# VH-VL binders against q80uz0r647to840, part 11

Target 1, 194 residues: q80uz0r647to840
Amino acid sequence: RALVIAQELLSSEKAYVQMLQHLSLDFHGAVLRALENVEQEGREPLAQEELRQGLRELPAICDLHQGILESLEQRLGDCGEGQPQVADIFLAREQEFEHHAAHILQFDRYLGLLAESCLLSPRLATTVREFEQSSQGGGQSMKHRMLRVVQRLFQYQVLLTDYLNNLCPDSAEYDNTQSALTLISKVTDRANES
Short names: E, the ipSAE of ESMFold2; O, the ipSAE of OpenDDE; V2, 0.75 times the mean of E and O plus 0.25 times the DockQ between their complexes.

## First folded at step 2 (VH-VL; framework fv_bexmarilimab)

Design b8c (at its last look DockQ between E and O 0.03; V2 from the best seeds 0.00; counts 0 for: pae E 14.0 > 2, placed apart)
Fold by ESMFold2, look of step 2:
Order: C-alpha cells, then sequence, then structure tokens
Structure b8c (fold): chain C 194 residues (1-194), chain A 120 residues (1-120), chain B 108 residues (1-108)
C-alpha cells in the first residue's frame, strides 16, 4: 500500500511540475520582458522593480519541484517490489522549501503589484490577458493559478500522512517520513500566517 | 551583455584529469533560476550534454558520464569549473559552457568553446 | 532516454528556396522543452527557436518552428547566404538532455 501512495506522490508531482513550467516558461518570461520594455522607456515605477524581484522566485519554485520529480522517478523507477524510500527527497531540500515559503507569504502583495502595473502598462495588461485566455493557462485567473503553488504543500501533508500510516513503525523510512511531515508543517504554518 | 569563455589545457594525456573553467560576465550566479551547463562536440559529430549547475548549487550530470564528472561554482569569482577524470582519446572534443536564464529555457548564450585533444 | 532523429541528414538548396527540417523524438516531448540551434563551422551553436515555435531575440522572421508530441519542424521561408549551416534540435524534457544529430544545410 505504501508503494501505491508513493506512486501517487510521483504522478501528482508530474502534473504539478507541468503546471509550474507553464507558469514559469511562458508567463514569467513574458512579464519580465514587458517590464524591461517599460524600463527602456525610462519610466519604471519602484513597484515594478518589487514585482520583478518577486517574480524571480517562481522559477526557483519550479526548479525545486523538478528536482523532487526527478528524484521520485529515480527511486520508484528502479524500486521494483522493494519498500519505497522517498522521505529523504524532501528532507534534503529543507533550505529550498524554507526559502521559497518566505516568497509565498508575499503572494498577495505580488498580485496587487501586478494589477497596479497593468494599469500603467498596456503591454503588460495584454500579456496577462493572453496568458489567462490560453488553453495552457486553463482559463483561470492568476490568483487561482498562484494559489495552486501553496496548495501542493498541503497535498504533501495529506499524502505523506497516508504514506506514514502504511509503513512499518520500526523502519527508518517511518522516522524519515515523520521528519518530512514536520518540515512541511513548518513551511505551511509560515504560509498560513499571511 | 552576457558573455562566457572556456579556459584550460588544450592537450591532455590519456588517464589524466581534465579541468576546465568557465569565466562569465553580464549576469550573477546568485540570481534565482540561473544556470550554466557544459556541452561537448567531438570533431564532426553531434553535441553531447555533460552537466549543469544552478544558482542554488543544484547539480545535474549526464548519467553515462556521472562517475567521471564534477561540476562546481565560485559565485564571487564568476566562474564554473568542470572536472572530468580518466580522459581517453574518444573524449577529444570542443567543450562549451553555456548560459540559461532559467532552468527550463534553452541555452541562450554559449562560450566560443575550447578544443581539448587527448593524445599520448 | 529520448532520441532525437533529424531528417534529412543533408539538405542541398539554393538561396531563395524554402527549407524544411524535421526533428522526430522517440518519445513525446513537451513543446515547451524543444529547442533549435544553428551552428556554423568553427563557431559555437546559436539559439534560434525556443519552446518549439518562439523566436529568440535577433532571429529573422524567415525562421519559424512548429510541432508537438514527437514531430517538430524548422522552416526557413527564403534562404539567405548566411543560413547555410548545421541545425540541431534539443530537448530538455527528460534527462539525459539530448540533441539531434543535426541537419547540414548546404548551398547547391
Amino acid sequence: as target 1 above (194 residues)
Amino acid sequence: QVTLKESGPTLVKPTQTLTLTCSFSGFSLSTSGVGIGWIRQPPGKALEWLAHIYWNDDKRYNPALKSRLTISKDTSKNQVVLTMTNMDPVDTATYYCAHRPYSWYAFDIWGQGTLVTVSS
Amino acid sequence: EIVLTQSPGTLSLSPGERATLSCTASQSVSSSYLHWYQQKPGKAPKLLIYAASSLQSGVPSRFSGSGSGTDYTLTISSLQPEDFATYYCQQYDSSPYTFGQGTKLEIK
């Protein structure tokens, strides 16, 4: 049963990485290029610099989860019938999780800055509208798409709890999974404080 | 503007260790998402990816060569170093370093390359 | 690993003609991670097309890319003398990240 839950971690991580890659590849790059055009005109407000800085963290979140996905593929692709060992994948990335949680707390501010910047830049407003209307954007507002970033962390809590309940309590993987849940809980507590 | 330049020995004996340095300017390795990769091209043959390193020190290696490769960075010196052990004449190639502004984007700027010949 | 097979291996055309270069993947590749490079003898590769169809800055509009899944195409609508080079496709969807073997575009 534990293996089935580990495979659900893998399949859901694939879907999440694809969503993040679309946001980071298409949206983030287009927005930064639009902001650079405003800067070349010499009229960039300080709020747009804060937005530029905040958007840089979206690619880093994507890189974190791409690394998790590749590790899951390696562990579960080679595992065969044996007990899965996946908890350390999360533990090895504690610093990255904690770093990105701070930027998740600025999430509402970034969306506000984006809305304000769209009033000042027709190019930026068009870029956001086109992304929201694209089939790869799923027809959802930017607010809903960015909320998915945080929701994955809560999904990890659910999946890792179910995984833990299907492990032998005397195993190292049980202890590591408890530690991974503690790590994820610290990160989600920080995100909820906003 | 982003520029990269490879440096290191151009002639190496079989079994020796090759150390190549990528010196760059126009960007910072501390910028989130930024990475540098190494790619080689044997004379008259296709390109082969070797390794990546990212701003957060995440490292990726071609699995066929992983036991022979080490990549590292020095953010303060704007340098990335690739080490390849146990060189063989089949490793004769032009070695490139290349920039990515984000890990999912293409290699947008390449160095000029350095030809490394492995011969006794 | 994903093998990228380019066809034809060599394409001989005259200036002004239309070139069509093919890249076929052994497994499906997300178009977001399929890229095209141009390389002239003695020089480093140069990025032309990223994410299957997006032009890199400074690339002339006569270049275009298309495709999805396993089949991708680079088109040059009216060849200029400077376009005679070798072209590579590249995927970043799955490690090891691979390049095609190249299509050499030669002057007839």
Scores: ipSAE 0.000, ipTM 0.499, lowest interface PAE 14.0, mean pLDDT 81
Fold by OpenDDE, look of step 2:
Structure b8c (fold): chain C 194 residues (1-194), chain A 120 residues (1-120), chain B 108 residues (1-108)
Amino acid sequence: as target 1 above (194 residues)
Amino acid sequence: QVTLKESGPTLVKPTQTLTLTCSFSGFSLSTSGVGIGWIRQPPGKALEWLAHIYWNDDKRYNPALKSRLTISKDTSKNQVVLTMTNMDPVDTATYYCAHRPYSWYAFDIWGQGTLVTVSS
Amino acid sequence: EIVLTQSPGTLSLSPGERATLSCTASQSVSSSYLHWYQQKPGKAPKLLIYAASSLQSGVPSRFSGSGSGTDYTLTISSLQPEDFATYYCQQYDSSPYTFGQGTKLEIK
């Protein structure tokens, strides 16, 4: 059953990465281009810069999860009916999860800045609107899509907990999974405090 | 004491494949969090990260060169191997392998480097 | 990719003087992932500062690092003859893990 849960982890990661790619490549890129134009016009440079900085975590988060996905695919592809090894995928990337922490901490701020900037920049407003209306996002607002980035960590908690409950307590994977859960919890705790 | 040493051909012809070996001591690549990276430096130019391998065989590549790079490890031999295909004179550089500890996220110990010249 | 731009390209100073080297990132980089290296001619780079401000073991206290976001600084409080070298900043925040173009510190 642990394998089944791991497979669910993989399948959900695929979907998540797809969403992230859309955020990172299409939204982030488009917003940056819009902001560049605004900056050239000399409009609200400080607020624009803060917004740009706030959104910079998206590509990093995308890269993180792309790596996770690749590793999951490899590990589960090579795994027959044996015990999968997936916990170390998270542990090896502890540093990269700081991008999630930053995203969580700055979440309200950059959303506020985004809203404000959209009021000041019709081009940016159009960019955001077009993104929100895109078919890939299911018509969800930008806020909801950004929140999904944070929600994935909570999903990890659930999935890894289920995974843990189906492992042999004496296995190395059990210990590593506990460590991975601790890692994720450190990040999600920040979300709960925000 | 952590030490690394690069070895391999110092002269490669264009289109050929470069194979470099990093032999290391003073640490084990089986230790959790440990990694080894490859960095190159063309003469008189800046440093460029190429690839990285972790203790758990997780691999990272420079996206610009990913199609040409392969990194592998033999933990039992304390060796990491980097291959780079389709070498070009522009790839002439000193190639370094370096130790990356888990806690610092930096390359704290470097090999002396090996100059690889790509020439007909 | 994150581009690190170092300034100045060349810094000419005398022993005993204070050196200030700048590293500017095209994107925000976590301080935990910004590092400084020293390289002398014909030698491998040496880690000086990790995590923006932490001094590597064995590095003299005259070296210090500071900064956050996109702007980072390496400072040498009083230059010694052995400090004249090329200095590189590097980010390990996101792949590819890029280096700056370097600042050459030369003797005036």
Scores: ipSAE 0.006, ipTM 0.530, lowest interface PAE 11.8, mean pLDDT 89
ESMFold2 (binder alone), look of step 2: mean pLDDT 92; pTM 0.935

## First folded at step 4 (VH-VL)

Design b8d (framework fv_bexmarilimab)
Fold by ESMFold2-Fast, scan of step 4:
Structure b8d (fold): chain C 194 residues (1-194), chain A 120 residues (1-120), chain B 108 residues (1-108)
Amino acid sequence: as target 1 above (194 residues)
Amino acid sequence: QVTLKESGPTLVKPTQTLTLTCSFSGFSLSTSGVGIGWIRQPPGKALEWLAHIYWDDDKRYNPALKSRLTISKDTSKNQVVLTMTNMDPVDTATYYCAHKPYSWYAFDIWGQGTLVTVSS
Amino acid sequence: EIVLTQSPGTLSLSPGERATLSCTASQSVSSSYLHWYQQKPGKAPKLLIYAASSLQSGVPSRFSGSGSGTDYTLTISSLQPEDFATYYCQQYDSSPYTFGQGTKLEIK
């Protein structure tokens, strides 16, 4: 049943947004405060500014997925036992997904800059360790948490494929889901470039 | 810590019905996305998927064996049961149950397996 | 049904060498639904790689996967003694969900 798969998409999106909120709101804010202290202790201002700019992608990613979550909650709440319509939620956000994918390839560089900054600042290193060890993060490294962005795109691909297989081939939702899968596949392929 | 363990008879006669129980801990089969599957492996041969069941009671069966298989769950007992009718010597295999954390995911944690021999 | 053919059937190598294991599908399979498992004698299979290229938590970084369509590859960059086992690919794209016949990796 398509509805069941759409409900799984909603449930997994809620968990993903929770993780992104932790990274975006808590980690980003704490890292920015720690970077201000590094500036006071002696600095590499260009590297620190590049790292700050890179970390700003986290709030943007969080905003994208918060919007998807809210749309899924509304659509699935309103449809009751009826046929869900969720594919256009993704299609409406095509530009945001493409922007998102373009920046994922920079995450290794941003993580490298963060690691270098941690060598210069025990305060920043402590902040990163505390977030990695938090119960909300399950003890996973920052690299693994950042890679959850790519993993979520892959999860969309699998969930939308299962969803498609449970839709009437003559429906508009079937056609829209194929378009959404094409979009997500392109974005995932782009993010996985070597 | 997720654990699964298969239980049931180790010897079955031809034409009899096999009933295997998968008992698990460390997760709930009421959690959205979670599933448990059954896979078998005849001695020296490849793995063969039999059936799986999801948190919402959605059931999938191998079409070649569908008429012989029933899968069910008891969420309160943390158990999944597989029943296979009309056993034949070619059904001799090690039977595994395995966990899927999400419907889109692979079988990430497997039970130790139970060898079922079908002979007269 | 989708038939997965693994090659070679047996691969004889020494510790420290690179292993390359192939899995070919009889029809196109989404990479999202192709997985790799390791099985040691007398033990249950262990998930190594899910979705063709994603490393399962706790699996050493020397393991990697790649591929799309009908052709998939598992690579072990520098073999350790504990890596000598049988490896299976699996597709979850189309029912019945099938496994390859396995590649046995043995010490030369």
Scores: ipSAE 0.000, ipTM 0.437, lowest interface PAE 18.1, mean pLDDT 81

Design b8e (framework fv_bexmarilimab; at its last look DockQ between E and O 0.02; V2 from the best seeds 0.00; counts 0 for: pae E 18.1 > 2, placed apart)
Fold by ESMFold2, look of step 5:
Structure b8e (fold): chain C 194 residues (1-194), chain A 120 residues (1-120), chain B 108 residues (1-108)
Amino acid sequence: as target 1 above (194 residues)
Amino acid sequence: QVTLKESGPTLVKPTQTLTLTCSFSGFSLSTSGVGIGWIRQPPGKALEWLAHIYWNDDKRYNPALKSRLTISKDTSKNQVVLTMTNMDPVDTATYYCAHKPYSWYAFDIWGQGTLVTVSS
Amino acid sequence: EIVLTQSPGTLSLSPGERATLSCTASQSVSSSYLHWYQQKPGKAPKLLIYYASSLQSGVPSRFSGSGSGTDYTLTISSLQPEDFATYYCQQYDSSPYTFGQGTKLEIK
C-alpha cells in the first residue's frame, strides 16, 4: 500500500536529518575549530583551506533534507487523506540535489586529505579521534558515516520504486513519482561514473 | 554499547499466549529512526521475522502471523513487548530481539535469544 | 513474498581456501536491502555485510559481498578457523522480510 510506503519515507527522512545534523553541526564544526587554532600564524596552508571548504556541501544537504522533512510532515501528518502525494516534494528541489552530486564527486578526496592532515596536525587528529570515539566506532567508521550521506539517495530509489508499484498507473502521482526516480537516478549516476 | 536481552516464560502450553520482553540499553527508543524487531528460529531451521516497532510507534508484522502478534514499547522502561496468541508446538523456537539504528538498516545487534518450548 | 534460496546448502572447505556463497532471490531485491549474517551454533546471528557489499564495523576485510537484482554473493578470500559457521542472507525490501535457508560452511 502506497500510504504505508509514504509513511516509511517520512520516518526514514526524520532519521536521516538527525544524522546529517550530527555530521554538519558537530563534526564539521569541530574540524573548523581545530583549523582556527592552527591559524595562529596568519597564513593558512592550502591543505587546511581545502579541508575548510571540503565539507561545504554538507550544510546545504542538511538544509535540503530539513525542507523535505517539513514538507513530508505537512503532507502525511496525523490528519490523513486518501492517496498520498509526495513526489512533487522531490521535483520542486531538483537543483538542490546537485549538492549531493558535488559531495559524491569530492568525497574520496576529502577523506584522503583529512587522513593526510591528521598526520601533520596532532590537534586535528585528536579532534577526529574524539569524534569517532564519542560516536561509537573505529577509524573506518568515519568513512562509513560519510557514505551514509550518499546512501539515502539509493534508499529513495528503493522507497519510491515500491511507492510507484502501488500507485494507479493513470494517476498524476504515478507520473510524478517516475520523474522523481529519474531525478534521483541522475544524481546517483554521478557516483557510478566516478 | 548497545545490548538487548529477551525475557519471558521458557515453557508454554498449547493455546496459551506468549509474552516476551526485550530489555535494552545503550540507546533510546526516542531516537529518530531507531527500531527493535523480533525474529525467531526453530531448532535447526532458518530465521523467521515476526515484527518490529520504531521510535515513532510505527509497527510492522509478518502477514502470516499478524492475527496472532502484538508489539508495543515502553520507552520509560527501555522495553519492547511481543505477545503471540494461540501457541502451538510448531512455534517452538529461539526468539531474538534485535536493534535497527535506522528504518532501512539491517539488524545490527541481537539479543542472546530465549528458547520457548510449546509442549502439550 | 520474496524467497531467498542459498546455495550450496553445505560447503565443505579447508582453512586458507576461498569460499563463495550464493543467494538467489525469487524477485529483484534492491541491494540497499540485502544483508548477510553469520551464526555459530548456540549463538545469535551477527551482521557481516549490509547493503549487499558494505562491511559492518569489526568484520575482517577477507569478507566481501557483491550482486544486484536477484543474484548476490558472499565471498571469503582465505578461510580462517573462526569462519566456519552458517551464513544467512536477508532481504528487507518487501514484507514479509525474509531470510535464506542458510549455507553451512564446515571444515573439510
Scores: ipSAE 0.000, ipTM 0.437, lowest interface PAE 18.1, mean pLDDT 81
Fold by ESMFold2-Fast, scan of step 4:
Structure b8e (fold): chain C 194 residues (1-194), chain A 120 residues (1-120), chain B 108 residues (1-108)
Amino acid sequence: as target 1 above (194 residues)
Amino acid sequence: QVTLKESGPTLVKPTQTLTLTCSFSGFSLSTSGVGIGWIRQPPGKALEWLAHIYWNDDKRYNPALKSRLTISKDTSKNQVVLTMTNMDPVDTATYYCAHKPYSWYAFDIWGQGTLVTVSS
Amino acid sequence: EIVLTQSPGTLSLSPGERATLSCTASQSVSSSYLHWYQQKPGKAPKLLIYYASSLQSGVPSRFSGSGSGTDYTLTISSLQPEDFATYYCQQYDSSPYTFGQGTKLEIK
């Protein structure tokens, strides 16, 4: 049923936001400080700037998903055992998705740039390794965490499609869910173009 | 330096509407992630979250008080306004506004608070 | 609604002693959403610890936080006179975002 899928969307969003919080709070700051030192030493200033710009998007991406999480909690709390209304949560955030789309989809590239920068700077490599080993949440690799940023958009497509298939076709929620899927697909397609 | 200050009436009669203004400096509510919340504390009692508003105009209300609360912002004036209807003596409290640097962060900087007494 | 229960309600200690303050949630709370505040008489609350264990900038290192799930602890390793205040835990895990009833730390 639709409610069960909406609850899965909520629970997976909560887990995702918790990962983004740790990445934004601990890793973002530590890596940005290490990259400042590499630039001051005159190494790879252009690649370092691209990586810094990408990583500075993490707090704002976390804000987008925190907003989705809080809205999902409110909507599902309000509906109880009734029919959920969640698609407009995504539609209300169209501008935020459009703004962050390019950066979210570049996280695979940012991971590559980080790896290259670590090869050039033992200091940065040590900083990244220390974060990976000390981070609360089981010490998952940086590659795993950064790739989740990209993969969340694809998870939305899967979850919203499953949700849509369990809705009454002549309901407003059905129409809104189709619009939300169109938005997420559009955001994903922009990355494939560039 | 982030600063916030609450203003509004210090005395309100039962059934009246309370309007409080939070005036701030050192940051902008147009900055992504930034939020301002309202928290109250009756004399000698615990803190109670009332509402908060974010840079993108997302609004959250305490469900127990939602029907009585309205929060709004004026980004150009650096102000957030809380309105609470149908005041009762049990609503007597010090009302605080507080800053969130990110939607997912704690209330890191608080105003001094303003005591609102509800009595006939 | 997640209810936060702080224990003890009042803790009487002397300067130099270790203080341990407890916060128990009625259901599991992510440590990412548990924060601690200090409030002195007549003053606004001050953020001490965010995300259960992260020390806010400017807060002395004698303060530390720990915990997960339903059980959280604030520890002050060696009490200073200025530490005698009321301490509140807060959860931001789910709405409504609740505070505990507070632990008053007072001079013995």
Scores: ipSAE 0.566, ipTM 0.815, lowest interface PAE 2.1, mean pLDDT 86
Fold by OpenDDE, look of step 5:
Structure b8e (fold): chain C 194 residues (1-194), chain A 120 residues (1-120), chain B 108 residues (1-108)
Amino acid sequence: as target 1 above (194 residues)
Amino acid sequence: QVTLKESGPTLVKPTQTLTLTCSFSGFSLSTSGVGIGWIRQPPGKALEWLAHIYWNDDKRYNPALKSRLTISKDTSKNQVVLTMTNMDPVDTATYYCAHKPYSWYAFDIWGQGTLVTVSS
Amino acid sequence: EIVLTQSPGTLSLSPGERATLSCTASQSVSSSYLHWYQQKPGKAPKLLIYYASSLQSGVPSRFSGSGSGTDYTLTISSLQPEDFATYYCQQYDSSPYTFGQGTKLEIK
């Protein structure tokens, strides 16, 4: 049933957003503070700026998915056992998914920069280590958590495809879901270009 | 085995530029996390950090001497070069180069040092 | 800059005695960024303790480091003849990466 798949989409989005919030708020903030300290030590500002730019998409991505989550909760809470409408949630946020595209394109670069910066700055290294050891992270490394951001788009592809396969082909939701899949695919294809 | 050796002039005139070379073996400056630093010690006095360079060509200088110092590396030759301009008798010291591993954030292996005397 | 002040300037002891060397920072330094070196006359410094309390490989266990914040200590539990040298603390908390003025450990 399409509703069951939509519910899976919602439940997985909840878990994902929780992780993403910790990443975008706590980790991102801590890294920025650490980078400020590194700058005070006389390190080249350009490398730090590149790292900042690489990470700047995280808050935007977090906002995107928080919005998606809220919309999913609203839509699925109201439909009961009826046909859900979820495809438009993605379509309405097409422009916001450009942050994901940027994340994918810069992923290897900013991870590399972060790793190198940690080798040069004990403070930054400590910051990253503390984040990775935090209870909220479930023991996953920073790299793995960052990768989950990319992976979520692929999960959308899978979930929405299953959703599509359980819709009436002559329904508006069917057409909209196809459009949503096209949207997600355009973003994920950039991973192959990088 | 990691080894470092300082080379260069042992006598410099005031206002002249000092160029020292650190030749090393047993490791590569292409290895992530590795750095080489320069430290000097006037006779009978304490140690003073001057500068260090990392594998990725990131450079750090003592702020008090930054305007006079230039550090560079040639990874293919396993050499690090330190240049210090406008030398003064007060700069008379033994100059050391030292290996800096990532894991310790300290200079774990030092060269023997070279005494540089600044005199007219 | 962070100023490291070592005390005493000179410590005169006999073999077998316990030596306690102090390093005081002008501001708080993380223990991860405080290190100790040994230097003998005419020789380059040798790393003894890193991260305030971690013993460098090859260094005898009679050497130990402790401390936090602004106060750090190097201890030699039982002095051996080869331990008579000058000892320096160093910080990597902030640039410049300063050394203490040193403590000379001499034979009484």
Scores: ipSAE 0.020, ipTM 0.587, lowest interface PAE 6.5, mean pLDDT 89
ESMFold2 (binder alone), look of step 5: mean pLDDT 91; pTM 0.932

Design b8f (framework fv_bexmarilimab)
Fold by ESMFold2-Fast, scan of step 4:
Structure b8f (fold): chain C 194 residues (1-194), chain A 120 residues (1-120), chain B 108 residues (1-108)
Amino acid sequence: as target 1 above (194 residues)
Amino acid sequence: QVTLKESGPTLVKPTQTLTLTCSFSGFSLSTSGVGIGWIRQPPGKALEWLAHIYWNDDKRYNPALKSRLTISKDTSKNQVVLTMTNMDPVDTATYYCAHKPYSWYAFDIWGQGTLVTVSS
Amino acid sequence: EIVLTQSPGTLSLSPGERATLSCTASQSVSSSYLHWYQQKPGKAPKLLIYRASKLQSGVPSRFSGSGSGTDYTLTISSLQPEDFATYYCQQYDSSPYTFGQGTKLEIK
């Protein structure tokens, strides 16, 4: 059962990374250029600057999750039908999680800032509409995509807890999974209060 | 390993259309995030990005050349094709195709390049 | 359009010396989208550094990159004979995706 949960972690990470790539490459660059249009009298409004800074974190967050995805693919491919070992993938990236926590958990706030900025910039509003409509099959709303950035940390907690409950309690993997859950919980809690 | 190779005519007359094919191996253009770009370099000058295409058929063109460029892929043949219309002597350059492992990544592996000369 | 200006245009040094190459963007560029390539005469470019500071697999540790915003630097700590080549920076932050004009590193 533990293997099934680890495979769900992998499949959901693949979907998540694909979404992050769309946000990180073309959308990020286009939005930053469009935000130039909202600058007034030599001073940029604070909300637009906060949005710009938050969106600039997307490539680094994408890098973090690309690394997790690659490690999950290799680890689960190597184990076959055996016991998976995935907790250390998260532990190896403790510094990256700590660094990005503040930005990851602010993406629901950035969604609000994006909506407000679209009211001030027809170019930005057009960019958002085009991005939503560019993918084959119609795509998904920007709200849904942005919220997934915040939700991924909570999904890790759910998946890793389910994984832990299906491991042998005296195994190294059990201990490492407890440590990974502690890391993700600490990161989530601290960033929410900052 | 990842390899790419450009093919097409080496000599083009002014006003003709250039068609270049990039043939590749070691990866699939159906893999999420993967893309292939075309970059050219006139003799003794800097690199100029022309166009790229991604696994999901998303296409990007250099705005200065967009009206002349078409990029397409045939995933089953492991090929990407670039077409440039109305060739001019100033378009004389070595044309490269290059691999992007992820949409946000650099061009990590390049073909050897093919020199296309446009006679006056 | 973001213009990348590389300096110096030509740098003449001897093996064993330190080389410092600059790339300045006309507008702020995310470091995640700034890359460095090496090109030897008659050959295709090779990726050296991606995302401003990350060393490509197989590239010697004497190469390093740094920078943010509009100012980026490529450093070669102790030049080897095979390092004499032309170096290009590239930004992938904003379309059109642009390259600098190149810095030619030549032997004295």
Scores: ipSAE 0.005, ipTM 0.469, lowest interface PAE 12.4, mean pLDDT 81

Design b8g (framework fv_bexmarilimab)
Fold by ESMFold2-Fast, scan of step 4:
Structure b8g (fold): chain C 194 residues (1-194), chain A 120 residues (1-120), chain B 108 residues (1-108)
Amino acid sequence: as target 1 above (194 residues)
Amino acid sequence: QVTLKESGPTLVKPTQTLTLTCSFSGFSLSTSGVGIGWIRQPPGKALEWLAHIYWNDDKRYNPALKSRLTISKDTSKNQVVLTMTNMDPVDTATYYCAHKPYSWYAFDIWGQGTLVTVSS
Amino acid sequence: EIVLTQSPGTLSLSPGERATLSCTASQSVSSSYLHWYQQKPGKAPKLLIYAASSLQSGVPSRFSGSGSGTDYTLTISSLQPEDFATYYCQQYDSSPRTFGQGTKLEIK
């Protein structure tokens, strides 16, 4: 049973990483180029550099989850039909999760800066609109997509709790899963703070 | 400017251990997302991925070879080391190290490669 | 393991012609993890296309990539003498990370 839940964690992580890759490859680069055009026109908002710095954090968020995905693939491949060992994957990335949560706390500010920049650049506004209306975006707003990040943390809690309940209480994996659950809960709480 | 260069022995006897060093400049392995991989190519054959290591010390190995491979980094020296045990003539190949700017990205910059011949 | 099959194995063309190189995966691969490399004799591979369709900085615009799922294509719109080389596709979707067997572009 525990293996089935771990496999669900892997498959859902892969789907999540694909969404983050779309943000990092397609949206981030296009937005940065549009911001460069605003500067060349001599119409630069004071906060443009702050927005540019914030957007450069998207690849790092993708890197965190790509690492989790690759680690899950390796661990589940190595265990075969045996007992999985996945909890330490999350524990090893505590600092990255903390950084991620801090970034989400600045989410409203980054969205405000993006909206401000769109007022100064029809090209940037068009890029954002086209990205939101793409088949990959499904017509969903940027706020909705970033909300997926918080939703993933809640999904980790659900999956890890189900996983924990199917582990031997005497195992190291049980103890590590309790620690991972504590970490994810703490990070989720921080991501939801104003 | 990103540059990488492989170094190590050019001739190895069967059953010996191969140790290759990748020395690089123009970037830091402490930068989030950055990684270095090792890829080999036997003469006249296709490329084969061996292993890679990331800024956070995450290591990945080709499952077919993982019992023979060890990858490590020394961030302060700008070096990544690959060790491969129990060398065989079929392991004769040009060995490359290559840079990844992000964990999910392609190998964008490659070293020149070093030919390692395994024979008695 | 995902096997990448490149076709044709060898493609003989003249400068100025269009080249179309195929890469077929044994299982579906996310396009974000499909990359193309060029290798000239005695030289290291050079990244041409990343994420199936994105042109690497410094690569001439005559190169383009497309595809999704199991079928990917590299196109060179008008071959230059320096384009005669071996081309490899790579997937990073699943472990082990694999390369195709290569397509050799040779002068007719």
Scores: ipSAE 0.446, ipTM 0.779, lowest interface PAE 3.2, mean pLDDT 85

